# Designs tried in a protein design chat: VH-VL binders against f9vpa4r286to426. Part 24

Target 1, 141 residues: f9vpa4r286to426
Amino acid sequence: VIEEIKNAERVIVIGAGTSYHAGLYFSIELNRLGINSLPVIASEYYNVRSKKGDLVFAISQSGETIDVLQGIRMMRNSGAKIISLTNVIESAIARESDYKIYMRAGPEIGVAATKTFTTQLASILFILSVLKKENLKKMEK

## First folded at step 5 (VH-VL)

Design t12 (framework fv_faricimab_arm2)
Fold by ESMFold2-Fast, scan of step 5:
Formats: C-alpha cells, sequence, structure tokens
Structure t12 (fold): chain C 141 residues (1-141), chain A 122 residues (1-122), chain B 108 residues (1-108)
C-alpha cells in the first residue's frame, strides 16, 4: 500500500462528510511530503478527470457510500488504481478496491461522529508515519 | 412537503416503448438517488435500477439490461424511466422512490410516487 | 443472486402480536428495511436500518435482525394493519436492492 502511494503520479483522496475532512487532512500532509494529492468531496466526483498513474484513496466508514463507490468506479475506468479505507470487511467499496485498509474500530451501530473521525485519523496518521520514516531514510543517504 | 408525482396510466402494444415521469417537489432533487420499482398484478415488488440526479449516472438490474433507460431533467426536478420492446409480462404498476435519510449510503426508500399503471396488450 | 424468504401469509387476532420473518444468508450483517402496502396504494416505509422507525409510524412497529433472520414485530395489532409487508436489503455483491416476496398479514 505504501509503495503504491509513494509511486503514484497523483493521489486522489475521496470521501463524504466526516470522511472527506479526514481525507482533506491526509491530502494536505501528502503534499507536504512532496506527493501530489487532490482531495475530492464524493458528491463532486464527476468533476474529476483521472488517468493511468493516478491512485485513488477512498475513505468510507461503512464501505457502502454511494458517491464514493461511483467515484472509484469512474476513476478505475479511467485507469486509476484504488485503495480503500473502511471498517466493514467485504463491503462494496472494499471488494472493488485493488488494496484494502480496515480501520481500527470494528462495526459499531450509532458510532459518534467524533469517534469515527478519530479512528480515521489514527489510520491516516499511521500511514503518514511510515511515509515520513521512508522520507527520512532517503535524506540520510 | 416532500412528494413524488408520476405521469398517468398507459396502454401499449407489444413491441412499443413507454416513458414514465416522476416529478419531485419539496426537497433538493439532486441530493437524493431516485429508484424505480415495478409490481406486476398480484405479485411482489421488483427493483429496476437507480439514477443519481446530480451526475446522471445509472445502475440497472440485469433483467432489464438493454431495455431500460433512466434519465432526469434537473431544470424541472423530473426523473424518467423508459422501457422498450414491451412484452405482456411488463404489465405492472411502476413506482419511483427516493432513497432517503443517508443518501450517501444504501438506505431505505422513504418517499414513493403514487405509481403508474402500464398495461401491455394486443 | 441474494434471496430473501418471507412466509406468504400470517394471521393474527386483534390486540395480539404479529411477527413477520425475513430469511437470508447472514442477513444479520445487512441493514433490513420494511414496507407496508395496502391494496391500490404505494408502499410505505415502516421500519428502516433493522429497528428504526420513521416519524409518524406507531411505536408498536419494531424490528430486529440477527444471524439469518430479520423480524418485523407488530404489537397490539389493529384491523388497519392488514396489508402486505415486504423486507428489503442492499446486496453489495450483486450491486442491487433485493425485496422479499411479501407477507400478507390478516387480522382475523
Amino acid sequence: as target 1 above (141 residues)
Amino acid sequence: QVQLVQSGAEVKKPGASVKVSCKASGYTFTGYYMHWVRQAPGQGLEWMGWINPNSGGTNYAQKFQGRVTMTRDTSISTAYMELSRLRSDDTAVYYCARQGLRYFEWTAFDIWGQGTMVTVSS
Amino acid sequence: SYVLTQPPSVSVAPGQTARITCGGNNIGKKSVHWYQQKPGQAPVLVVYDDSDRPSGIPERFSGSNSGNTATLTISRVEAGDEADYYCQVWDSSSDHYVFGGGTKLTVL
């Protein structure tokens, strides 16, 4: 998953609601690491032109968010690779993704928005920590 | 008040096509997926497909592939379902229904049109 | 394709409790919705996401979902509850909504 992110020409981060805000943070931090990234609110997926070399990072707690699912389908048809971050195993988004990352929180009915955001951030921060460590190794050499 | 109003009953010959309309009011039309469901006389509910009124994207049940086309006109908040090459077993009441509540996820249909009876007979 | 199984009919006396089942493989892992349909009318959503009620639906309508069976429970049944009841789920494997075959509830 890390290699796919490092080697992408552009990382498109797509999500809805609270997931979009977690994705926005991720996209900003990727750009700070020199990785070209574009945050996309899921409902506006049709305004995005994607191509081979793009990597889509899709965030959806349920793994069933319609606009996220439609967005990844459209972008895959344009040649992009798909990574999903979700907490539901075998959900539609997970099954249609090339790579799958499951959030630390298990399935929860009535999960508070604050807990959902924190769990998504924890996963993103872990990914960022690995990317930053790889960046430091390159600077040392 | 949120409501969906459908066009009137139709009688068609086998081989013809029919286009049913569904006019939405009382909510943001482009904010919710619209589904089409049919029900043959004395039978159960059968899902036909959905359209995203915002993007125009569609997804059809495999049974209707190649015969159904779903469209919308955002300027008049109206969705359309056209079914071609009609057979007698297409005789049914056709409903439009809004996917409500969390339209970002696959949720229940909270608002339904009144239905349009389509009769296919020689 | 995913299949939902409902009994074709259920009979109950006024004031008693009606239970309508909806069987499906691992249905407890899906969100189940229930619709009431009276003759000549469009379906009406009565229970969504397994156990939630839309505004205006009486508290005597409730739902549960676990394992391979979801259940719509109507307590203190009234004559006006006579209708066909349909369960529904989204099936992510086939990318479509699936309805049960329907259950006719008869009050006496």
Scores: ipSAE 0.006, ipTM 0.597, lowest interface PAE 11.4, mean pLDDT 85

Design t13 (framework fv_faricimab_arm2)
Fold by ESMFold2-Fast, scan of step 5:
Structure t13 (fold): chain C 141 residues (1-141), chain A 122 residues (1-122), chain B 108 residues (1-108)
Amino acid sequence: as target 1 above (141 residues)
Amino acid sequence: QVQLVQSGAEVKKPGASVKVSCKASGYTFTGYYMHWVRQAPGQGLEWMGWINPNSGGTNYAQKFQGRVTMTRDTSISTAYMELSRLRSDDTAVYYCARQGLRYFDWTAFDIWGQGTMVTVSS
Amino acid sequence: SYVLTQPPSVSVAPGQTARITCGGNNIGSKSVHWYQQKPGQAPVLVVYDDSDRPSGIPERFSGSNSGNTATLTISRVEAGDEADYYCQVWDDSSDHYVFGGGTKLTVL
């Protein structure tokens, strides 16, 4: 999953509500790492032009958010690869993604488990920590 | 002031169609999914489907199989629910309700219309 | 088809605690919402996402959700709490919102 993010020509981060705001934060941080990223509010998916080389990072707590599901289907048809970040194993969005990340997978963090935004943010921060560590390793030789 | 205002009560004969309207005000109409829920006299709540007012996309409960159509008019911030081939057991109060999509997936219905009584009788 | 099971009625004395259950297979993996409906009125959201309250809803209303049972808890019950209460979830398999059958809360 990390390699897919690093090698993408552009990372489109799509979400609705709190997922969009978590995604906006992720997109900003990806750009700071030199990774071209576009945050997309899910209800506006039809305005996005995707292509081969694009990677879509879809954030949906339930894995059933309609606009996110429609967005990833459209972008898959245009040649993009799909990564999902969801809480529900084998949800519609997860099932239709090339790569799946589950928010409750692995060790529990001391954050309120029921709060969607904090759970998504914790997962994003973990991904960012791995990406930053890889960048640091390359610069050290 | 955020509110949903529905059209008035309707009396229909079996086999007819009814079209209920739901006018939104006080918020960005296209930013929130709109749901339709009905309640037969003395019975519980039954979900019928939703419409995305931005895209016009819809998703209907299987029970209403080809009988329901949900539409919207963004120029007047109004959602519509049309139910065709009415039967006596379609007699119910029909509600529109906003899905509070602000910052949450599959959030609760935070704002409800006042309801529209549809009576189907011969 | 996913089914939410609620007791048809619950009775409680004023000032006591009422607990209304909502049973569903692995419901703890879903987000549960609760609505209050008084006669002749539209439903009112009282608890969302298992345990959160909308602004304007008294702190006496709380919720929990674990395993196969979600619970709406109303502490220090008042006469004005008499109503029908409905639980609700999104069902992944059918792509539908599902409501429980409703529970009539009677305050003595």
Scores: ipSAE 0.000, ipTM 0.531, lowest interface PAE 14.4, mean pLDDT 82

Design t14 (framework fv_faricimab_arm2)
Fold by ESMFold2-Fast, scan of step 5:
Structure t14 (fold): chain C 141 residues (1-141), chain A 122 residues (1-122), chain B 108 residues (1-108)
Amino acid sequence: as target 1 above (141 residues)
Amino acid sequence: QVQLVQSGAEVKKPGASVKVSCKASGYTFTGYYMHWVRQAPGQGLEWMGWINPNSGGTNYAQKFQGRVTMTRDTSISTAYMELSRLRSDDTAVYYCARGYSYGEYRPAFDIWGQGTMVTVSS
Amino acid sequence: SYVLTQPPSVSVAPGQTARITCGGNNIGSKSVHWYQQKPGQAPVLVVYDDSDRPSGIPERFSGSNSGNTATLTISRVEAGDEADYYCQVWDSSSDHYVFGGGTKLTVL
């Protein structure tokens, strides 16, 4: 997953609701690491022009968010690779992704939105920690 | 006020086509998916498909593939569902319904049209 | 094809609690929506995303979803709650919405 992020010409981070906000944080941090990234609100996917060399990082707790699914289909058809971060194994978004990351969310409860953001953020922070370590190693030599 | 207003009842002969309209008002028409659901007399609800009014993209239930066509006219905020080669078992009330597209999950249908009765008989 | 199973009918006395079940394989991993339909009327969304209520729906309506069963609970049932109730999910494997067969709630 890390190599795909490092080698992408641009990382498009797509999500809805709280997933979009987690994705926005991820996108900002990627840009700080010198990785070109565009955060996209899922409902506005049709405004995005993707191409071969792009990587889509799709965040959807359920793995079935309709605008996220339509967005990844459109961008995949334009040549982009898809990475998904979901909580549901074999969900539509996961099945249609080239790479799949399953968040450690556990069962949904009444405060699901808060728990979902925390587990999405934990996954994102782990990915960022690996990318930062690689960036530090590159700067040393 | 958000509402969906459908065209009036239709009586058709077997083999004919019917085109039902659904006029949206009170919200941004292109911001929400439009779904079509039918209900035969005394039967349950059956999903037929959806159209994305912004892109014109559609997704039809397998059962209706090849017989249904969903379109829209954004200038008048109206969605259309055309069903061809009608049979007597197509007699049903046809509903349009708005899917809420800003949610994290596959959206529920929060606003429904009043329904259009289509009767297929000789 | 994914199937949702509902009891065909449930009867309850006014003021009591009605529970309408919706059975489906691993339905707890899906978002379940519930609709109320009265004779001659369009369906009305009463619960979405397992347990959320639309504006205007009384708090007597609640939902839960875990394992293989989702449940619509109507507390302090009133005569006006008499209707058909349908559960609904999105089925990612077939790329379509699935409705349960409906449950007729009889009050009195």
Scores: ipSAE 0.006, ipTM 0.618, lowest interface PAE 9.9, mean pLDDT 85

Design t15 (framework fv_faricimab_arm2)
Fold by ESMFold2-Fast, scan of step 5:
Structure t15 (fold): chain C 141 residues (1-141), chain A 122 residues (1-122), chain B 108 residues (1-108)
Amino acid sequence: as target 1 above (141 residues)
Amino acid sequence: QVQLVQSGAEVKKPGASVKVSCKASGYTFTGYYMHWVRQAPGQGLEWMGWINPNSGGTNYAQKFQGRVTMTRDTSISTAYMELSRLRSDDTAVYYCARQGLRYYEYTAFDIWGQGTMVTVSS
Amino acid sequence: SYVLTQPPSVSVAPGQTARITCGGNNIGSKSVHWYQQKPGQAPVLVVYDDSDRPSGIPERFSGSNSGNTATLTISRVEAGDEADYYCQVWDSSSDHYVFGGGTKLTVL
């Protein structure tokens, strides 16, 4: 999944509501690492021109957000690869993605529930941490 | 014009099963989770579970585990909820409801069916 | 098992402001939704994600959520607002939707 992100010509990060805001943060951080990234609010997916070489990072807690699903279908038809970040195994978005990442809420079972933005952000921060380690290795060569 | 239309009222004897249908129209049926909620006479709303119409995956409230089965038929955009081994305290109005708004996730139930009255009596 | 507590009833005069509370442990960390139900009818979503309104719901309906209490506020109450009101949250720790017990709003 990391190699797909590193090798993409452009990473399109699509989401709705709070998932869009998590995606916006991810996109900003990817650009800071030298990875070309475009954040897309799901309802505006039809304004995006995707192509082969693009990677779509789709964020949807339920894996069923209709505008996210429509967006990934459109972009996949244009030749883009799809990575999903969802909480539901075998959801529509997960099933139609080339790569799947599943979220987990909280550090332990039984702790107080946290809003979806925090769990999505935790997953994104982990991905960013791996990318930053890869970037440091390249600089030290 | 987004609508959920449920099947008609049912009268059942204890020990029987009931299967309620919920026909969706005006939106992409497979794009939204479908929930089932019941309400006993004079009581509050009680969540029963959900089905993912795309995958057929389900999640049931523990109280109903082993007695409830949720299914769907994507060719006719219809969801079903079957409750078995009925007891008198299963007498309630049963609702189907769509999860989510066009731009949000793990949010409210924005569209509800009209409800199906199920009466269990001997 | 997460529990939401609502007062059984609230009375208000026409034109005044009604406030319906929904109590839950650390509910401010969750997204709260509110439903209106009139006798013999299905519930109608009036407020979602703590404070947002669906299209078609008048601005008189608003919500807030902080600490251990969420509140549905109905300003300039009309006779047609008389109904039962339910709060709801998604509890990620149990993978359940949870409803409050409901509050009957009487407009006298």
Scores: ipSAE 0.000, ipTM 0.526, lowest interface PAE 14.2, mean pLDDT 83

Design t16 (framework fv_disitamab)
Fold by ESMFold2-Fast, scan of step 5:
Structure t16 (fold): chain C 141 residues (1-141), chain A 122 residues (1-122), chain B 105 residues (1-105)
Amino acid sequence: as target 1 above (141 residues)
Amino acid sequence: EVQLVQSGAEVKKPGATVKISCKVSGYTFTSYYIHWVQQAPGKGLEWMGRINPNSGGTYYNQKFKDKATITADKSTDTAYMELSSLRSEDTAVYFCARVYKGYEWPYYFDYWGQGTLVTVSS
Amino acid sequence: DIQMTQSPSSVSASVGDRVTITCKASQDISSYVAWYQQKPGKAPKLLIYAASSLQSGVPSRFSGSGSGTDFTLTISSLQPEDFATYYCQQYYSYTFGGGTKVEIK
């Protein structure tokens, strides 16, 4: 999925609640690497114009967040490719995605949203570490 | 304080269309999804679908996707559910209920409307 | 779709009895289970959410337990006003159990 991220004309990062904040961090870091990225609050997906060449990076811990699911369907209909970052194998969002990344964390229980943010951030940091290493190799050549 | 108030009972003939309203008060309408639930006479609860009042985006139970149309009017804090091509099998009490959407994790139905009885008879 | 199998379909009990209602999910839903009480002619009322959390204003004789696929609602000492039908719901993708009618003898 690294190649898809590197070759996208624009990476739209969509999520709700704490997933949106993890996505915002990811989007900022992608822009620092020279990858054009737009963070999107899932409930506001209808404000986004997507097209062929766009890549949607959808973050949903449960994989069942309806606003995220609706957003990816709308953007896929407009020609975008979809990558999902979820915790639940074969969840609705994962099933609707072209590429799937699983966090492997347990479902969040209670009011402690920091667990969800931490596991999402760990996955994002790993992806960023691979992208940064690729950039370093290119600079040294 | 929080209230979901539904429109009154309806009696319709087969083939007709009915539109049920759910007017909310006591909270910010756009901060919660509105879901609709069907309960046939003497039967249990069945989820039909939901709307995000902020975007107008809807999501339906496959069983109801060709029967029900859910809409929302932010100016009047009212959600609607329209049932088309009514049949006797559509006779039921229909409930609206709110679901908090400010949290990433799935959320429950904390407040319900009183229900609207729709009777379809010839 | 996630199936919620609720048992028993009905139970007759005396005031003061302990009543237990069970709900089984066809797949792991963690703790995304709510329990609702519905009295004749009324809308359902939330009793329990997140499998075991008591809703504000609900009497402490109601309790919920379970995680994963097996869930239980318990009424420790049945009162006359507890005559009602009870429904479990998984709110991962919104399916309800078939309901349990509690009749007071």
Scores: ipSAE 0.006, ipTM 0.590, lowest interface PAE 10.0, mean pLDDT 85

Design t17 (framework fv_disitamab)
Fold by ESMFold2-Fast, scan of step 5:
Structure t17 (fold): chain C 141 residues (1-141), chain A 122 residues (1-122), chain B 105 residues (1-105)
Amino acid sequence: as target 1 above (141 residues)
Amino acid sequence: EVQLVQSGAEVKKPGATVKISCKVSGYTFTSYYIHWVQQAPGKGLEWMGRINPNSGGTYYNQKFKDKATITADKSTDTAYMELSSLRSEDTAVYFCARVYKGYDWPYYFDYWGQGTLVTVSS
Amino acid sequence: DIQMTQSPSSVSASVGDRVTITCKASQDISSYVAWYQQKPGKAPKLLIYAASSLQSGVPSRFSGSGSGTDFTLTISSLQPEDFATYYCQQYYRYTFGGGTKVEIK
């Protein structure tokens, strides 16, 4: 999935609630690496015009977040490829994604749970680390 | 304070269409999903679907996808559920309920509407 | 599709009794379980969320436990106002248990 991120014309990072904030961080860091990225609040997916060449990076702990699911369906229909970052294997979002990354987050309980953000951030940091290493390798030759 | 107020009981003939409303107050309408639940007479609860009032995005239980249409009007803080081609088996109490969407993990039904009885008879 | 199997379907109890209701999920749903109380002619009322968290304003005699696939609602000392039907719900994909009617002996 690293090569898909590197070769995308634009990486649209979509998420809701705390997943949006993890996605915002990811999008900012992608732009710092020279990868064109747009963070999208899932509830506002209808304002985004996607096209072939776009890659959608969808973040949803449950893999069932309705606005994220609707957003990826709309963007997939316009030609974008979909990568999902979810905690649940075979969740709706994962099933409808071209590429799947699983967070492996433990059980979430109550409104006080912050595990989702920390596991999303860990996954994002790992992806960024690989992308950064690839960039150095390219410059090095 | 937080209230979900549904429209009154309806009596319809087979083949008719009915539209039920759920008007909310005491909170920010666009911060919560609105879900709809069916309860047939003397039976249990069955989830029908939900709407994001901010985007109009919907998600349905496959059983109800061809029967129910859920919509929302932000200007009036009201969600709607329309049932088409009514049959006797659609006789039930229909409830709306809110679900917080500020977190990206699954959430429960903390407040419910009072229910709307729809009776389908000749 | 996640099935929620609730038992028993009904229980006859006296004031002061301990009542236990069980709910089994067909798949691991973590702690995404809520319990609702419904009285005749009324809307359901949230009692427990996240399997074990008591909703504000709900009496402490109600408690929930479990995780994964097996969940329990307990009423430690049944009161007259507790005679009602109780439903479990998984809110991972929104399915309800069949309900348990708690009736007076």
Scores: ipSAE 0.012, ipTM 0.598, lowest interface PAE 8.7, mean pLDDT 85

Design t18 (framework fv_disitamab)
Fold by ESMFold2-Fast, scan of step 5:
Parts: sequence; structure tokens; C-alpha cells
Structure t18 (fold): chain C 141 residues (1-141), chain A 122 residues (1-122), chain B 105 residues (1-105)
Amino acid sequence: as target 1 above (141 residues)
Amino acid sequence: EVQLVQSGAEVKKPGATVKISCKVSGYTFTSYYIHWVQQAPGKGLEWMGRINPNSGGTYYNQKFKDKATITADKSTDTAYMELSSLRSEDTAVYFCARGYSYGEYRPYFDYWGQGTLVTVSS
Amino acid sequence: DIQMTQSPSSVSASVGDRVTITCKASQDISSYVAWYQQKPGKAPKLLIYAASSLQSGVPSRFSGSGSGTDFTLTISSLQPEDFATYYCQQYYSYTFGGGTKVEIK
């Protein structure tokens, strides 16, 4: 999954609601690492023109978010590769992704959206930490 | 006040098509998904599918994908569900319901239409 | 496909009784469960969301608990208006349990 992110011409990060905000953070940090990234709110997926060489990073807690699912279908048909970050094994989005990352969902009491954002952010921070270590290796060579 | 108001009861012959409406008021139509739920006589609830009124994007329960077509008209704040090739097994009460976008992890159905009885009889 | 198995299918109870309804998911769904009440001839009404959060306007005698795969709806002291059918629902693919009819004894 890390090699796919490093080698992408552009990383399109798509999500809805709370997932979009987690994705926006991820996209900003990818750009800071020199990786060209575009954050996309899922409901506006049809405004995106993707092509071979693009990588779509799809964030959906349920793995069933319809606009995310429609977006990844459209973009894979244009040649993009798909990575999903979801909480549900064998969800529709996970099944239709080339690469799958599953979040660890902690116990949730009352505030589902807030807890989900924290879990997504933890996953994103881990991915970013690995990318930063890879970046260091590249600099040393 | 949030309201979902459905069209009235329908009696149809086998093979017919029926289109049920769900008119919403009291909130921004494009900010929430509309779901459709079937309840056969004396049976439980079964989710059929949903629509994002903003994009027109739909997602169906595989059991209903060849039976039901869900649409939305932003100009009238109305969602529709069309059932084709009606059979006696389609006799049921059909409900529309409002749910949050899955992205917010609040997809529970907080407001429901009153239900529309569709009877398929010869 | 996530299956929700609800027990019992019916229960006969008297006013003042404690009623417990159980719902089991075929896979881990965290706390993403809602509970609905349906009275004859009416649309369902949301009671509980996120397994344990009481919907505004719902009496405190209703409570939900559980996480992972096992969930419970409890009515601590059954009232006459509580005779209804109750359904659990998981969020990922909106699968409902089979329902539990709470009938007057």
C-alpha cells in the first residue's frame, strides 16, 4: 500500500462528511511530503477527471457510502487504482478496491462521528509515519 | 417540523408498475439520504435501497435491484420508488425514511413516512 | 451480508414487567445498532441509536447495551403504550432483526 502511494502520479483522497475531513488532512500532509494529492468531497466525485497513474484513497467508515462507491467505480473505469480505508471487512467499497486497509474501531458510547474521526486519523497518521521514514531513506541515498 | 408524506394506497394487477412518492418538508432535501423499506403483511422490515438526492446516486439491496428503481426530484423535494412487473409477493407496506450520510456514521432512520400499502391482486 | 438474529420472536408480558430483547450480529459491528418500535398500522419510531444512546423524547425506561456482536434492548417497567413490535438494525447494510412482538399477557 505504501509503495502504491509513493509511486502514484496523483493521490485522489475521497470521502464524505467526517471521512472527507480526515481525507483533507491526509491530502494536505501528502502534499507536504511532495506527493501530489487532491482531496475530493464524495458528493462531487463527478467533477473529477482521473486517468491511469492516479491512485484513489477512499475513506468510508461503513464501506458502503454510496457517493464514495460511485466515485471509485468511475475513477477505476478511467484507469485509476483504488485503496480503501474502511472499518468493515467485505463491505462494498472494500470488495471493489485493489488494496484494503481496515481501521481498528474502539468502543463507542454515544458519539459515533467523533470516535470514527479519531480512528480514521490514527490510521492516517500511521500511514504518514511510514511515508516519512521512506522519505528519510530516499534522502540518505 | 420534519415530515415525510407518502402517496396513497394502490391496488394493482400482476405485471403492472407502481410508483410511490415521498415528499419531504422541514429540512434541506439534499442534505440527507432517503431510504425505502418493505414490510410484507405480518412480516418484519426489509431495507430495499436508498438515494442521495443531491447526486441522484443510488444503492440497492441485491434482492430488490431488479424490482425497484429509486429516484429523486430536487425541484419538488420528492423521492420516488417504482416497482416493476408486480407479483403477489410484492404486496406490502412500503416506507420511506430519512437517514444521515454514511460518512457521518449516523445512518439510523430518525424520521419515517406513514407508509404506502401496495396490494397486488387478480 | 450482515445477518441480525433477534430473540425472542414474541413475549407475553404484564404492565410493570422488565422486558429484555436480544440481537446478535453475524460479524463485529462495533456499536452501530439502532432499535425501533412499531405499533400496529404505524411507521417505526427510533428509540435507541449507537447501541446505547436514547433518542430525544423517548422515555428513560428504554435502554440499550452491548457492543461487537451482542446487543440488548431493555424496558425496565413495561407500560400499556409499550405493547408493540421492536426491531434492531445494523448500520453497515441496514439489515433489520426479525422483530420481537411484545404482547399483553
Scores: ipSAE 0.006, ipTM 0.558, lowest interface PAE 11.6, mean pLDDT 83

Design t19 (framework fv_ontamalimab)
Fold by ESMFold2-Fast, scan of step 5:
Structure t19 (fold): chain C 141 residues (1-141), chain A 122 residues (1-122), chain B 112 residues (1-112)
Amino acid sequence: as target 1 above (141 residues)
Amino acid sequence: QVQLVQSGAEVKKPGASVKVSCKASGYTFTSYGINWVRQAPGQGLEWMGWISAYNGNTNYAQKVQGRVTMTADTSTSTAYMDLRSLRSDDTAVYYCARGYSYGEYRPGMDVWGQGTTVTVSS
Amino acid sequence: DIVMTQTPLSLSVTPGQPASISCKSSQSLLHSDGKTYLYWYLQKPGQPPQLLIYEVSNRFSGVPDRFSGSGSGTDFTLKISRVEAEDVGIYYCMQSIQLPYTFGQGTKVEIK
């Protein structure tokens, strides 16, 4: 998964609602690491031109968000590779992705929306930590 | 057995808002999405947007973006379409239609409501 | 947006004669899963649209076998082998491969 992110010509991060905000953070941090990244609100995926060399990072807690699913279908048809970050094993989005990352819920915190964002952010922070360590090693090479 | 039943006809002034309901029965409401499609008098079909009954995620057509809000109440198996800042060219029959299952985009919009006529006139 | 173009816009048919409607999309409707997301709907006078054909060639439940769909990529055809009085209405093709979902402009079928 990490190698796919590092080697992508562009990482398109697509999500809806709270998943979009987690994705926006991820995209900003990827750009800071020198990885070209475009955050996309799922409802506006049709404004994005994708091509071979692109990697789509799709964030959907349920794995069933229709605008995310439509977005990844369109972009895959244009030659992009798809990686999904979801909570549900074998969900529609996960099934249609080339690579799959499954989130794991932490302890109950009482508010479903807040818990969802925190779980997504934890997964993103882990991915970023690996990328940052590799980027640092490359710079000191 | 599977049915979508919509609220009654509305007559509105320009600048007003309208909220159309679509009550589902005969299937698991949260397993499908609800599409909204309108048809102006003597014209073709125009897709307005879609809502997931499972999580409330929406996608709206650009033409109505910023003026429309779609919601779904799982406790009553009812979807709603709220259209604001009405203009005369919003005069149409508005249909709700059951969308695709969560895992598939088939067989399309297979069950339709009877339609709600919305007339916008000064 | 994917543009759906139907021809003809209107068609007058003698009862028992065949009818053919064409639908062209501005982009391929073939998905990477091997399926083509093209649908045909009939709107009878005063009624909501009803699904006739899904995924190019599959008849929906209860649809008479005189209806058939064919095509691939960007070119699709709906055929009625023997038009009956109950088939009068406006026929629409629709694509669901990409949001926004889009319809053809419609083909009005009338009996002569």
Scores: ipSAE 0.000, ipTM 0.481, lowest interface PAE 18.8, mean pLDDT 81

Design t20 (framework fv_ontamalimab)
Fold by ESMFold2-Fast, scan of step 5:
Structure t20 (fold): chain C 141 residues (1-141), chain A 122 residues (1-122), chain B 112 residues (1-112)
Amino acid sequence: as target 1 above (141 residues)
Amino acid sequence: QVQLVQSGAEVKKPGASVKVSCKASGYTFTSYGINWVRQAPGQGLEWMGWISAYNGNTNYAQKVQGRVTMTADTSTSTAYMDLRSLRSDDTAVYYCARGLRYFEWTYGMDVWGQGTTVTVSS
Amino acid sequence: DIVMTQTPLSLSVTPGQPASISCKSSQSLLHSDGKTYLYWYLQKPGQPPQLLIYEVSNRFSGVPDRFSGSGSGTDFTLKISRVEAEDVGIYYCMQSIQLPYTFGQGTKVEIK
């Protein structure tokens, strides 16, 4: 999943409500790492023109959010690859994604992590930590 | 109506085990976790652990870790707390309580069972 | 573990008079998501605990307006504007920002 993010021409991060705000944070941090990223409110997916080379990072707590599902279908039809971050195994969004990341909040990350935003943010922070480590290795060369 | 109904009182000898049940109704069982909290006679509340009915993940309080097992049966919407190697200081009322999930709007425990009295005596 | 400390431990109130209970945590209960994970419970004699207040100041459904919660960080207060006979019991604060969940020692509220 990390290589897909690093090699994307553009990372479109789509989500609704709380998921959108987690996605907005992710997009801002990706841009800071030199990765072109666009945050998209799920209900406005139709305003986005995707193409081959794009990677869609779809965040949906239930994996059944209609606007997110419709957005990924439209973008897949345009040639984009889909990564999903969801809580539900074999949900519609997960089933239609090329790569699947499941949010499984454990006791170790605390009770606050049970909220969608905090659980999604924890997953995003982990992905960012790996990307930053890769960037540091590149700089050492 | 959201309800948690627990099994009846138990009297056990030291060294025995007890298994308390907690039957949920009126909500989607797999969307929530179940906490177990006990209260010794005349004492305050002590958290024992929780289980997620979604994925079966558990977390146990250090004081009972190694002696407790929490399980959930999604087909009957029933959670269980099995406490082994009972000591006299395990004498308490044991409560199950519905807890938070990642999408729950209220944090902590909202709906509680009626309690199960467990007495450990010789 | 986060330690929750309540004061007073016991309180006798004339019916219709106000009551106030304090709760202090050993660490901040404010999360980076902007929420503070502090709760208040009432345990009436012979009954299980019932949720009164969640996230510092939000009344749980069915809880009378006379109950209010306030505070931030590590210092929290539960107020009852006019104590009724049905309010007799032991009040507990609880934190759920980190495992294990921990409760205060409890405050016993009695009617004079």
Scores: ipSAE 0.000, ipTM 0.502, lowest interface PAE 15.2, mean pLDDT 81

